# VH-VL binders against o82653r152to333: the designs that were tried, part 28

Target 1, 182 residues: o82653r152to333
Amino acid sequence: KSLNVGIIGPPNAGKSSLTNFMVGTKVAAASRKTNTTTHEVLGVLTKGDTQVCFFDTPGLMLKKSGYGYKDIKARVQNAWTSVDLFDVLIVMFDVHRHLMSPDSRVVRLIKYMGEEENPKQKRVLCMNKVDLVEKKKDLLKVAEEFQDLPAYERYFMISGLKGSGVKDLSQYLMDQAVKKPW
Key: E = the ipSAE of ESMFold2; O = the ipSAE of OpenDDE; V2 = 0.75 times the mean of E and O plus 0.25 times the DockQ between their complexes.

## First folded at step 17 (VH-VL; framework fv_pasotuxizumab)

Design r6 (at its last look DockQ between E and O 0.58; V2 from the best seeds 0.00; counts 0 for: pae E 5.8 > 2)
Fold by ESMFold2, look of step 17:
Structure r6 (fold): chain C 182 residues (1-182), chain A 122 residues (1-122), chain B 107 residues (1-107)
Amino acid sequence: as target 1 above (182 residues)
Amino acid sequence: QVQLVESGGGLVKPGESLRLSCAASGFTFSSYEMYWVRQAPGKGLEWVAIIYSSGRYIYYSDIIKGRFTISRDNAKNSLYLQMNSLKAEDTAVYYCARGTEWFTMDYYFDYWGQGTLVTVSS
Amino acid sequence: DIQMTQSPSSLSASVGDRVTITCKASQGISNDVAWYQQKPGQAPKSLIYAASSLQSDVPSRFSGSASGTDFTLTISSVQSEDFATYYCQQYNSYPWTFGGGTKLEIK
């Protein structure tokens, strides 16, 4: 049994720390066949006969660059259309940064991914870096801020670096893998 | 031929309300985030509010402290700003501004209307 | 809130001069800076986005750059139509904020 999981978020959201905590070895995109060349395998979580493959989604948060470069919008748009390839999509952000100075791109990403349900893809919102938040009650405030987003099946409060909440996320993903027809 | 035409400005007394409108043409209005930005006479620019293309997500600057309400009617290609409890410091030219398309990663004001003047004075 | 400190507040130049206008952000904002030009009695016009990318209708004499939290708008050879007020704006974090403006005047 297998599950393909896309992780969307800015580069400093903690994607590598989370995957490193869940798996022991980072593998390159060539370690598992994907439908596109824009996906890099961040790691593979294995439990029994079930595996979960984590994929980085480069290009969704791509900055414009250079004088005379006019195809940035097309490249970003193409990267976003590839998001349908994943069985589960994790939208991940740094909740500590959000409480201090909300990143406008991250807020737009969370809202756009959470506004309308996709019947062929499960989506979850992952509030990472909870270990850096001094007043834990502030995490409930952030959850309340995003509560009216029906596309998110579940919300997770985790520390990819310290491991807090990671077992709940791992178990959820394993449950999705065993439910998947394959 | 992008056009943004504001209306509804005028002279009002402190504590009163005013509703600004912005008529959009020359582009697919429902695909764009829309903004209000203001400029007091002889002063700089201040961002007021954003409304996303669906009208579902809204964010306000702290300078209005919940007194203003942004809205849109995508069927009429129109953007609105309801301004309540107006104060002298709200005196400004109010610009309707178009953001970038929802699928881009850069969020700035690429087209502006001509502005409508709101004067709050006794 | 992210403060955008723009300098100078005014600047005199002659046609043909090289002009440099600076904005400093109060914290890291990546390259999420736009520049606008505003002529008297007119709405602002977008010049630059992403710190250094020119809008398609903007002359190549305009350029932008970034170094850390310092952002610069340069006009390599000022023309008579360039006398205006210029504003920087950050869009990294809400609320979005503008610099105070730089008025470029004829010397």
Scores: ipSAE 0.125, ipTM 0.642, lowest interface PAE 5.8, mean pLDDT 81
Fold by OpenDDE, look of step 17:
Structure r6 (fold): chain C 182 residues (1-182), chain A 122 residues (1-122), chain B 107 residues (1-107)
Amino acid sequence: as target 1 above (182 residues)
Amino acid sequence: QVQLVESGGGLVKPGESLRLSCAASGFTFSSYEMYWVRQAPGKGLEWVAIIYSSGRYIYYSDIIKGRFTISRDNAKNSLYLQMNSLKAEDTAVYYCARGTEWFTMDYYFDYWGQGTLVTVSS
Amino acid sequence: DIQMTQSPSSLSASVGDRVTITCKASQGISNDVAWYQQKPGQAPKSLIYAASSLQSDVPSRFSGSASGTDFTLTISSVQSEDFATYYCQQYNSYPWTFGGGTKLEIK
């Protein structure tokens, strides 16, 4: 069984930490080219006969600066087309940062990705860096803020660095894998 | 050309309500986030509220949260601000402003209306 | 909240002068800064976004730069129509906040 997982989030979301924790065997940096974009392989998780491949998704949120409207729109559209190629999309953000000073970009990303369900892709929201949050009630506030977004099948509170909640996420991903060539 | 025209301002007493309107033209209204920004007489600019293009998502400044309601009617190319429980400190010129497309990741006010004056005084 | 400390509050200059206005953010905000120009009795006008990108139809004498949490608006050669109040704004984190403004007056 196999599964292709895309991870989307800001630089401080902790994508690499999570994949490093989840991936038992480190793989050499590799890139895979899709029909529109090139994605970096973050890692491969193998358990038994199941393989989960993690991909970074850079370039999805482009600045208007330096480009004309037509060009920026085309580039963004092309980049977002590639997101649909993943079986599962993880939307990840720093929950501690969000509590202290919510980034408008992150909020917008979460909302847009959660607004409409994609029939070919499962999406999950990962609130990362929970280890930095002292009060559990604050995490619940964040969960409440992003509740009722129909596109997200599951919500995870995790610490990619310390491993809290990562086991549940890993199990979820393994359960989504289907029989297909590795 | 992009045009934003505010209306509904006037003199009211503390505790009263007022509804502002903004008529938009010259662009695809339903594709843009819209904002209210206010400026007290002789003072600086203050962000009030944002509403996403779909109208589903809204955010307020803490100062007006719970008292003001931003809304939009995309069919009418109109933005609204319902202001309840008005206070003297709400006295300001209220500007309707257009944002940018969400994917630009630049959340500034690229076009402004001329504003409408709201005066709250006993 | 993120504070944008704008300086100076007022500035006098002559036509042809180089003028610099600064905003300091209370924390890291990347380059998520915009600059506006406002003339008396008028609505603000967008000048710069993303710290250094000029809006359409804005003269090239206007420029923006960023260094850490310091953001600068520069007018290389002030023209008569540039006398106005200028504001910086951060849009990195909610709530979005403005600087206190800088009034550019004719000397």
Scores: ipSAE 0.337, ipTM 0.789, lowest interface PAE 1.8, mean pLDDT 90
ESMFold2 (binder alone), look of step 17: mean pLDDT 91; pTM 0.921

Design r7 (at its last look DockQ between E and O 0.69; V2 from the best seeds 0.00; counts 0 for: pae O 3.7 > 2)
Fold by ESMFold2, look of step 17:
Structure r7 (fold): chain C 182 residues (1-182), chain A 123 residues (1-123), chain B 107 residues (1-107)
Amino acid sequence: as target 1 above (182 residues)
Amino acid sequence: QVQLVESGGGLVKPGESLRLSCAASGFTFSSYEMYWVRQAPGKGLEWVAIIYSSGRYIYYSDIIKGRFTISRDNAKNSLYLQMNSLKAEDTAVYYCARGTEYFTLSDYYFDYWGQGTLVTVSS
Amino acid sequence: DIQMTQSPSSLSASVGDRVTITCKASQDISNDVAWYQQKPGQAPKSLIYAASSLQSDVPSRFSGSASGTDFTLTISSVQSEDFATYYCQQYNSYPWTFGGGTKLEIK
């Protein structure tokens, strides 16, 4: 049994910290460069004969300046081609940053990925870095902000650094791997 | 040729409502994020709101305190701003402007503004 | 909210002068800065996006740069049509905010 999981979000969201915590060992990235993007293996979680593979999609969150429209579009479109191939997509963001000063690109990502249901792909929204949030009540406000996004079947409040909530996420992913196809 | 034409401005009393419209042409309106910006006479620019291409997600500035509602009708290539409970400080020229095409998540390209419509709130 | 502190508020220059206008962001905003030019009675005109990328049809005498949270618009040799008010804007974080403006006047 196997599950391919894409993790999409800004580079500062803590994607590698989360996968390192879940698998317990950092896996060297296996990069295959195509055009302007690469697919990066972040880690593999194994339980019995069930395996969950985590992949990064770095080309979707570009912060470069000075490049023409054509170059940026090609890199974004290349990354979009790979997104629909994952069994589960984790849309991940820094909830502490969001409460302080919401990143407009991150809000656009959350909205576009959560707006339309996809029958071939399960999507979850992952609010990372909850360990930095002093008033935990504020986390519920962020969940309410995004609750009218039907493509997300579940929300996770986690700390990839501290491990809070990570067990629930890993259990969810193992359950999806066992229940496939769905 | 890209055109944005605002309408619906005028003179109103405090507490009343106005609805602004922005008619778009010369581009695929449904593919673009749209926004409103205002400018009080003799003052600087002030962002009001953004609406995403589908119309489902919206973000407002704090200055309107829930009194304004942005919306769009992609079939009519039109952007709207419903302005309720108007105050003297809402007196401004209101511009609609074209934002980012939805397929890019990294950069914004802002190249077109309407000519604006004047809203005057006075007794 | 991210404050964009624009300076100077006004500036006098002669045709041919090199002019610099600065915006300082209250926090790190990457390169998510745009610059606009506005002449009296007109809508703003977009000049620069992504801190340093020129919009099409903008003369090459305009340039933008970034260093940390300091953003600069430079006009290398001012022309008579450049006398206007200039605004910076951040689009990194909601709410989006503008600088207070810089009025460039004939000396």
Scores: ipSAE 0.390, ipTM 0.721, lowest interface PAE 3.0, mean pLDDT 82
Fold by OpenDDE, look of step 17:
Structure r7 (fold): chain C 182 residues (1-182), chain A 123 residues (1-123), chain B 107 residues (1-107)
Amino acid sequence: as target 1 above (182 residues)
Amino acid sequence: QVQLVESGGGLVKPGESLRLSCAASGFTFSSYEMYWVRQAPGKGLEWVAIIYSSGRYIYYSDIIKGRFTISRDNAKNSLYLQMNSLKAEDTAVYYCARGTEYFTLSDYYFDYWGQGTLVTVSS
Amino acid sequence: DIQMTQSPSSLSASVGDRVTITCKASQDISNDVAWYQQKPGQAPKSLIYAASSLQSDVPSRFSGSASGTDFTLTISSVQSEDFATYYCQQYNSYPWTFGGGTKLEIK
């Protein structure tokens, strides 16, 4: 069984920490080229006969200046095209940062990915860095803020660094794997 | 051309309410986040609130939080600001402004501004 | 909240002068900074976004730059129509905050 997982989020979301924790064995960074975009392999999780491949999804939250409207639109469109290629999409953000000083772009990302369903793709929202949050009730506030977004099948509260909640996420991903060519 | 026209300003007493409107034209209103900015007489600019394209997400300045409500009607190309429990310090020109187009997740676009509407809160 | 400390509060210049206005953020905000021009009795006009990108129809004499948490608006050669008040703004995190403004006056 196999599963292709895309992870999207801002640079401070902790994507690498999470994948490092889950994979256990660091796989050398490999690049895979799709029809329009090159994706970086973050890692591979293997349990028994099941393999989960994690991919980075750059280009959605670019902070570039000096580009014209057409170029920006093309770049964003291209990035969105790549997002649809994955079986599961993890939308990840720093929940601690969100509580302290929410980034409008991160909120926008969560909103857009949560409001638009894709019948060929499962999406989950991953609130990362819970270890930095002192009050558990604050995590609930964030969960409430992003509730009722139909495109998200599940919500995870995790610490990629400390491993909290990662077991549940890993199990979920393993359960989504299907027999398919890789 | 992009056009934003504020209305609803006027003279009110402390504690009273007022509803501002912003009529948008010249662009796909429903695709853009919108926000209010105010400016007290002879003072600087102060951000008030923002509402995303769908209306799902809203953020307020702490100064007006709990008293003001931002909303929008995409079918009418209109932005609103319901102001309750008005104070003297709320006296300002209130501007509506267009933000980022919804399909972008980066800060590639910024705002057009209306000409503003004056709100005066005085006893 | 993120503070935007703008300086100077006012300056005088002659036509043809080079003018620099600075805004310092209280924390890392990447390049999420905009600059506005406001003339008396008028609404603000957007000049620059993303710290260094010029809005449409803004003259090339205007430029923006960033270094760490320091952001600068420069007018390479001031023209008569440039005398106005300028504001910086961060839109990195809520609440959005403005600088205190800089009034550019005729010398």
Scores: ipSAE 0.137, ipTM 0.713, lowest interface PAE 3.7, mean pLDDT 88
ESMFold2 (binder alone), look of step 17: mean pLDDT 88; pTM 0.888

Design r8 (at its last look DockQ between E and O 0.59; V2 from the best seeds 0.00; counts 0 for: pae E 4.0 > 2)
Fold by ESMFold2, look of step 17:
Structure r8 (fold): chain C 182 residues (1-182), chain A 122 residues (1-122), chain B 107 residues (1-107)
Amino acid sequence: as target 1 above (182 residues)
Amino acid sequence: QVQLVESGGGLVKPGESLRLSCAASGFTFSSYEMYWVRQAPGKGLEWVAIIYSSGRTIYYSDIIKGRFTISRDNAKNSLYLQMNSLKAEDTAVYYCARGTEWFTMDYYFDYWGQGTLVTVSS
Amino acid sequence: DIQMTQSPSSLSASVGDRVTITCKASQGIDNDVAWYQQKPGQAPKSLIYDASSLQSDVPSRFSGSASGTDFTLTISSVQSEDFATYYCQQYNSYPWTFGGGTKLEIK
């Protein structure tokens, strides 16, 4: 039983902190470049006969400065071709940053990934860094902002640094590995 | 050849409605965010609205929120702006503009239509 | 809302002059700035995105730069076809906002 999980989001969303908390020991990066894009293993969670492999997606949020339009466009397109291959996609963002100064590129990512159901891929939205949010009611406002996004099967409010909500996410992923294909 | 052709502008009285259309050709319309931008005669540019490629996600400028509705029909390669309760300050050339493809993560307008003039006057 | 304060509002120059146009953002916006050129009776034309990246058909005499919240468009040697109105635009956060414009006029 195995599950490939892509984690997509901006730099500093807390992807490594989350995987470190779930796995406990960081797996050495194993990457192979394919056509201008590479995906690195962030960690592997093993429980019994079930394995969940977490992949980073660094090429998806590239800034275009320093490249000709033709070159950067090809790199970005190639990075996106691999997203559809993951069994589960975790769309992750810093909810504290979102409440202070929302980044339009992050909002675009959340909305595009959540607009259309995909029968071949499960998607979840993770609101990370909830430990930094002073007024917990503001988390409900953010959830309401993104509630009309049918492609997200689950919403998680988590702290990858402190572990809040991480058990529920880990259990969800293990459940998906057991019942795959769905 | 990328083309954006606006239509539906004209002279109307305050309180009336107009619907603007933008016919798109020469590109995969359903892959692009689309915009309306307006410019009052002799004045600067003012963003009106964006609609995402699927038509589900929409943002408006605060000035027109509640009076205008942006929509798209991807089967007809068409963008629309329904303008209700028009006021004299809505007098402008309205441009249909193509944004970037959704995956590029930059927002700039690489192609603009010729514009259609809306005049709101008693 | 993010305000883009563009200056000057108008500018006179001769062919061959170096011209600079500035925009100041009311808060940090990274490099999420575009510049447009508009001639009378025409739609705007994209010149620069990401603060400093030239569009493919734009002459190399145009350049953009950023320092903190200050953004500049420079024309190193103005040509007769460059007399137009120029606008900056931020795309960091909704709503998208433009500078007030700078009309570049021939002396």
Scores: ipSAE 0.291, ipTM 0.694, lowest interface PAE 4.0, mean pLDDT 82
Fold by OpenDDE, look of step 17:
Structure r8 (fold): chain C 182 residues (1-182), chain A 122 residues (1-122), chain B 107 residues (1-107)
Amino acid sequence: as target 1 above (182 residues)
Amino acid sequence: QVQLVESGGGLVKPGESLRLSCAASGFTFSSYEMYWVRQAPGKGLEWVAIIYSSGRTIYYSDIIKGRFTISRDNAKNSLYLQMNSLKAEDTAVYYCARGTEWFTMDYYFDYWGQGTLVTVSS
Amino acid sequence: DIQMTQSPSSLSASVGDRVTITCKASQGIDNDVAWYQQKPGQAPKSLIYDASSLQSDVPSRFSGSASGTDFTLTISSVQSEDFATYYCQQYNSYPWTFGGGTKLEIK
């Protein structure tokens, strides 16, 4: 069985930490070219006869001043086209940072990705870096903030660094794998 | 050429209802966020409502929340604003405005219609 | 709500003058600021987005800049067609809010 997982989120979301923890070993920087874009391979998780491949999705949130609208549009549009290629999409963000100083761009991303279900893709929301949050009630506040987004099948509170909640996420991903060539 | 044409404005009494329409052309309507922005006579601009391209996500200003309903028909390239329980302070030119494509995640208005005047008076 | 304090409310200039309009946000909003031009009896026209990016077909004499929560629209050399009311707008967080406007009048 196999599964292709895309991870989308800002640079501080902790994508690499999570994948490193899940895989157990650091994967050397590698790229895979799809039909439209090149994606960085973050890692491969193998358990028994099941393989989960993790991919980064850079460029979705990057805005640079000085570029023409046409160029930015083309870049972003191209990047978003690739998002639909994954079996599962993990939308990830730093929950501690969100509590301290929320980034509107991150909120926008979460809402857009949760607005409408994709029939060919499962989406989950991962609130990462929970180890930095002292009060559990604050985590619940964040969960409540995003609870009504229909496109997300599951919500995970995790610490990619400490491993909290990662086992549940891993199991979920393994359960989504289907028989197909590795 | 991008074109937005509002209609449905007029004179109404407080408490009455009015439905505005906006006909869009010259672009892929279903790909863009759409807005209503109003301007009271001699005053500044005020955001009223937004509807995402899919029509599922909607936000309202607090002033009109619960009284107005924004909707869209992508098949007809049309935007609507159902205004109920109108008040005198709702008197304004109502503009249909195009936002950006959904993937840009920006919320500014790049094209505006000429507006339609709504007057609420006893 | 985020407040956009726009100044001045009005100013007079002659053709060829350099003009500066400012908006101050009540909190951090990154560069999520747009500028609009509105002439009497007309709909607003988009000039600038992302604080400093010019819309298509906008003359190069228009420019935008940002420093912290301070945003500036500059017309390097005012032309006769530039006399209008200008508005800033933040789109960092809803409700999206406008500045109070600046009327640029001919001296």
Scores: ipSAE 0.313, ipTM 0.777, lowest interface PAE 2.3, mean pLDDT 90
ESMFold2 (binder alone), look of step 17: mean pLDDT 91; pTM 0.915

## First folded at step 18 (VH-VL; framework fv_pasotuxizumab)

Design u1 (at its last look DockQ between E and O 0.59; V2 from the best seeds 0.00; counts 0 for: pae O 6.9 > 2)
Fold by ESMFold2, look of step 18:
Structure u1 (fold): chain C 182 residues (1-182), chain A 122 residues (1-122), chain B 107 residues (1-107)
Amino acid sequence: as target 1 above (182 residues)
Amino acid sequence: QVQLVESGGGLVKPGESLRLSCAASGFTFSSYEMYWVRQAPGKGLEWVAIIYSSGRTIYYSDIIKGRFTISRDNAKNSLYLQMNSLKAEDTAVYYCARGTEWFDLDYYFDYWGQGTLVTVSS
Amino acid sequence: DIQMTQSPSSLSASVGDRVTITCKASQGISNDVAWYQQKPGQAPKSLIYAASSLQSDVPSRFSGSASGTDFTLTISSVQSEDFATYYCQQHNSYPWTFGGGTKLEIK
């Protein structure tokens, strides 16, 4: 059984830290292509006959700059259409950073990805770095802020650095992999 | 050619309501975020609200305290601002502005209407 | 809310002068700053996005820069059509806010 998982989010959301923590049986080779449209395996989580493959999402959040932005727009649009290839999409953000100074761009990503269901793709919202948040009630406020987004099947509160909540996410991914053929 | 035309401004008394409209043409309206920005006479620009392209997600400035409602009709290429419980401090030129598409990581208001004046006085 | 402190509030210049207008954010906002020009009786016009990127059809004498929370609009050699009011605007966090404006006047 197998599952392809894409992870998207702003820089420094903790995507690599999470994948490193979950990948306990092997480490995928770190290799980067310059064309930004190639997806590479960040890691593989294997347990029994079940495999979860984590993918890098290069080029999805390119900022426009300079005078050639119509070409950049087409590249960004094309990169987003390739996201449909993942079985599960993890939308990840730094919840501690969000509580201190929310970023409109991060809010835009979360809201747009959550507003419309995709019948071939499960989406989850991952609130990372909960270990840095002092008051538990503040996490519930963020969950309320992003409620009523029907594309997200589930919300996770995790620490990719310390491992809090990561087993729940790993179990969810393994359960989804059981539903897919290898 | 992109055009935004506001209408519905006028003179009203405090406590009354007014509905502004913005007719859009020359672009795919349903693909763009839309904004209202206002400018009191002799004052600077103030952001009022944003509405996302689908109409589902909306953010307001604190200055309206839940008295204004932004909406859009993508079938009619129209943006609206319902203004209730108007105060003298709401006297301003109200601009309709086009934002960016949802996947653009930058924000800016690249096309603006000429504005419609709302005057609130007793 | 993020405050955008724009200075000076007004500035006199002659054609050919270098003009610098500054805007300071009350907290870190990355490069999420835009600059607008507004002439009397007209709607604002977008000049700069992403702190330093020039909008299409904007003359190259305009430039933007950022250092920490300090943002600068520079006109390298002012022309007669540049006399207007200039606004910075942050879009990093809701509610979005504008600077107070800088009126550039003929000397």
Scores: ipSAE 0.465, ipTM 0.753, lowest interface PAE 2.7, mean pLDDT 83
Fold by OpenDDE, look of step 18:
Structure u1 (fold): chain C 182 residues (1-182), chain A 122 residues (1-122), chain B 107 residues (1-107)
Amino acid sequence: as target 1 above (182 residues)
Amino acid sequence: QVQLVESGGGLVKPGESLRLSCAASGFTFSSYEMYWVRQAPGKGLEWVAIIYSSGRTIYYSDIIKGRFTISRDNAKNSLYLQMNSLKAEDTAVYYCARGTEWFDLDYYFDYWGQGTLVTVSS
Amino acid sequence: DIQMTQSPSSLSASVGDRVTITCKASQGISNDVAWYQQKPGQAPKSLIYAASSLQSDVPSRFSGSASGTDFTLTISSVQSEDFATYYCQQHNSYPWTFGGGTKLEIK
């Protein structure tokens, strides 16, 4: 069985930490090319006969700066092409930061992407860095905020660094894997 | 051309309510975040609220949170601000402003309305 | 909340002068800063976005730069139409906040 997972989030979301924690083997040289975008492999998780490949998803949300305004449509198209590549899309953010001062970029990513459903793709929300949150009640507040997001199948509260909740996420991903050649 | 036209401002007493409207034209309204920004007489700019393109995601400034409600009707290309329990401190010119499209990580207000004056006085 | 400390509050200049306005963020906000110009009785006008990107139809004499938490708006050669109030704004984190403004007056 195999599963392709895209992870998207800001630099401080802790994508690498999570991948490092989950992945037993880091495949550094594997890139998958779409017609418009090359995706970097973050890692591969193998359990028995099941393989989960993690990929970075650059360009899903773009900045106007550095890109020509005339190319907006093309950029959007490229972004969606990137999304369609993956069986599961993980949207990840720093929950601790969110509690202190919500990042506008993260909010856009979570809320708007959640509204656009892809029937071929499952989306999950990962609230990362729970280890930095002192009060459980604060986590509950965040959970409440995102509990009814459309197009998100599940949300996970995790610590990629400490491993909290990662087992549940890992199991979920394994369960989503389908019989495909590696 | 992009146009934003505010309306609904006026003189009200403390505790009363007022509803502001912003009519948008010249662009795909449903694709953009919209904002309210206010400016008290002789003072600086103050962010009031944001509503994302879908209308589902909203954030308010702490000062107006719980009293004001931002909303939009994409079919009518309109932005609204329902203001309840108005205070003297709410006296300001209220501007509607266009933000960025949903796929852009950058935020800015590239177009502004002319503003509408809200005066709260006994 | 993120505070944007803008300085100076007022500045006098002559046509042709180089003018610099500064905003300091209370914490790291990447380049998530915009600059606006407002003339009396008018709505604000967007000048700069993403700290250093010039908005459409804005003269090239305007420029923005960033260094850490310090952001600057520069007018290389002030023109008569540039006398106005300028504001910086951060959009990194909610609530969004503006600087206190800088009034550029004719000397």
Scores: ipSAE 0.018, ipTM 0.641, lowest interface PAE 6.9, mean pLDDT 87
ESMFold2 (binder alone), look of step 18: mean pLDDT 89; pTM 0.897

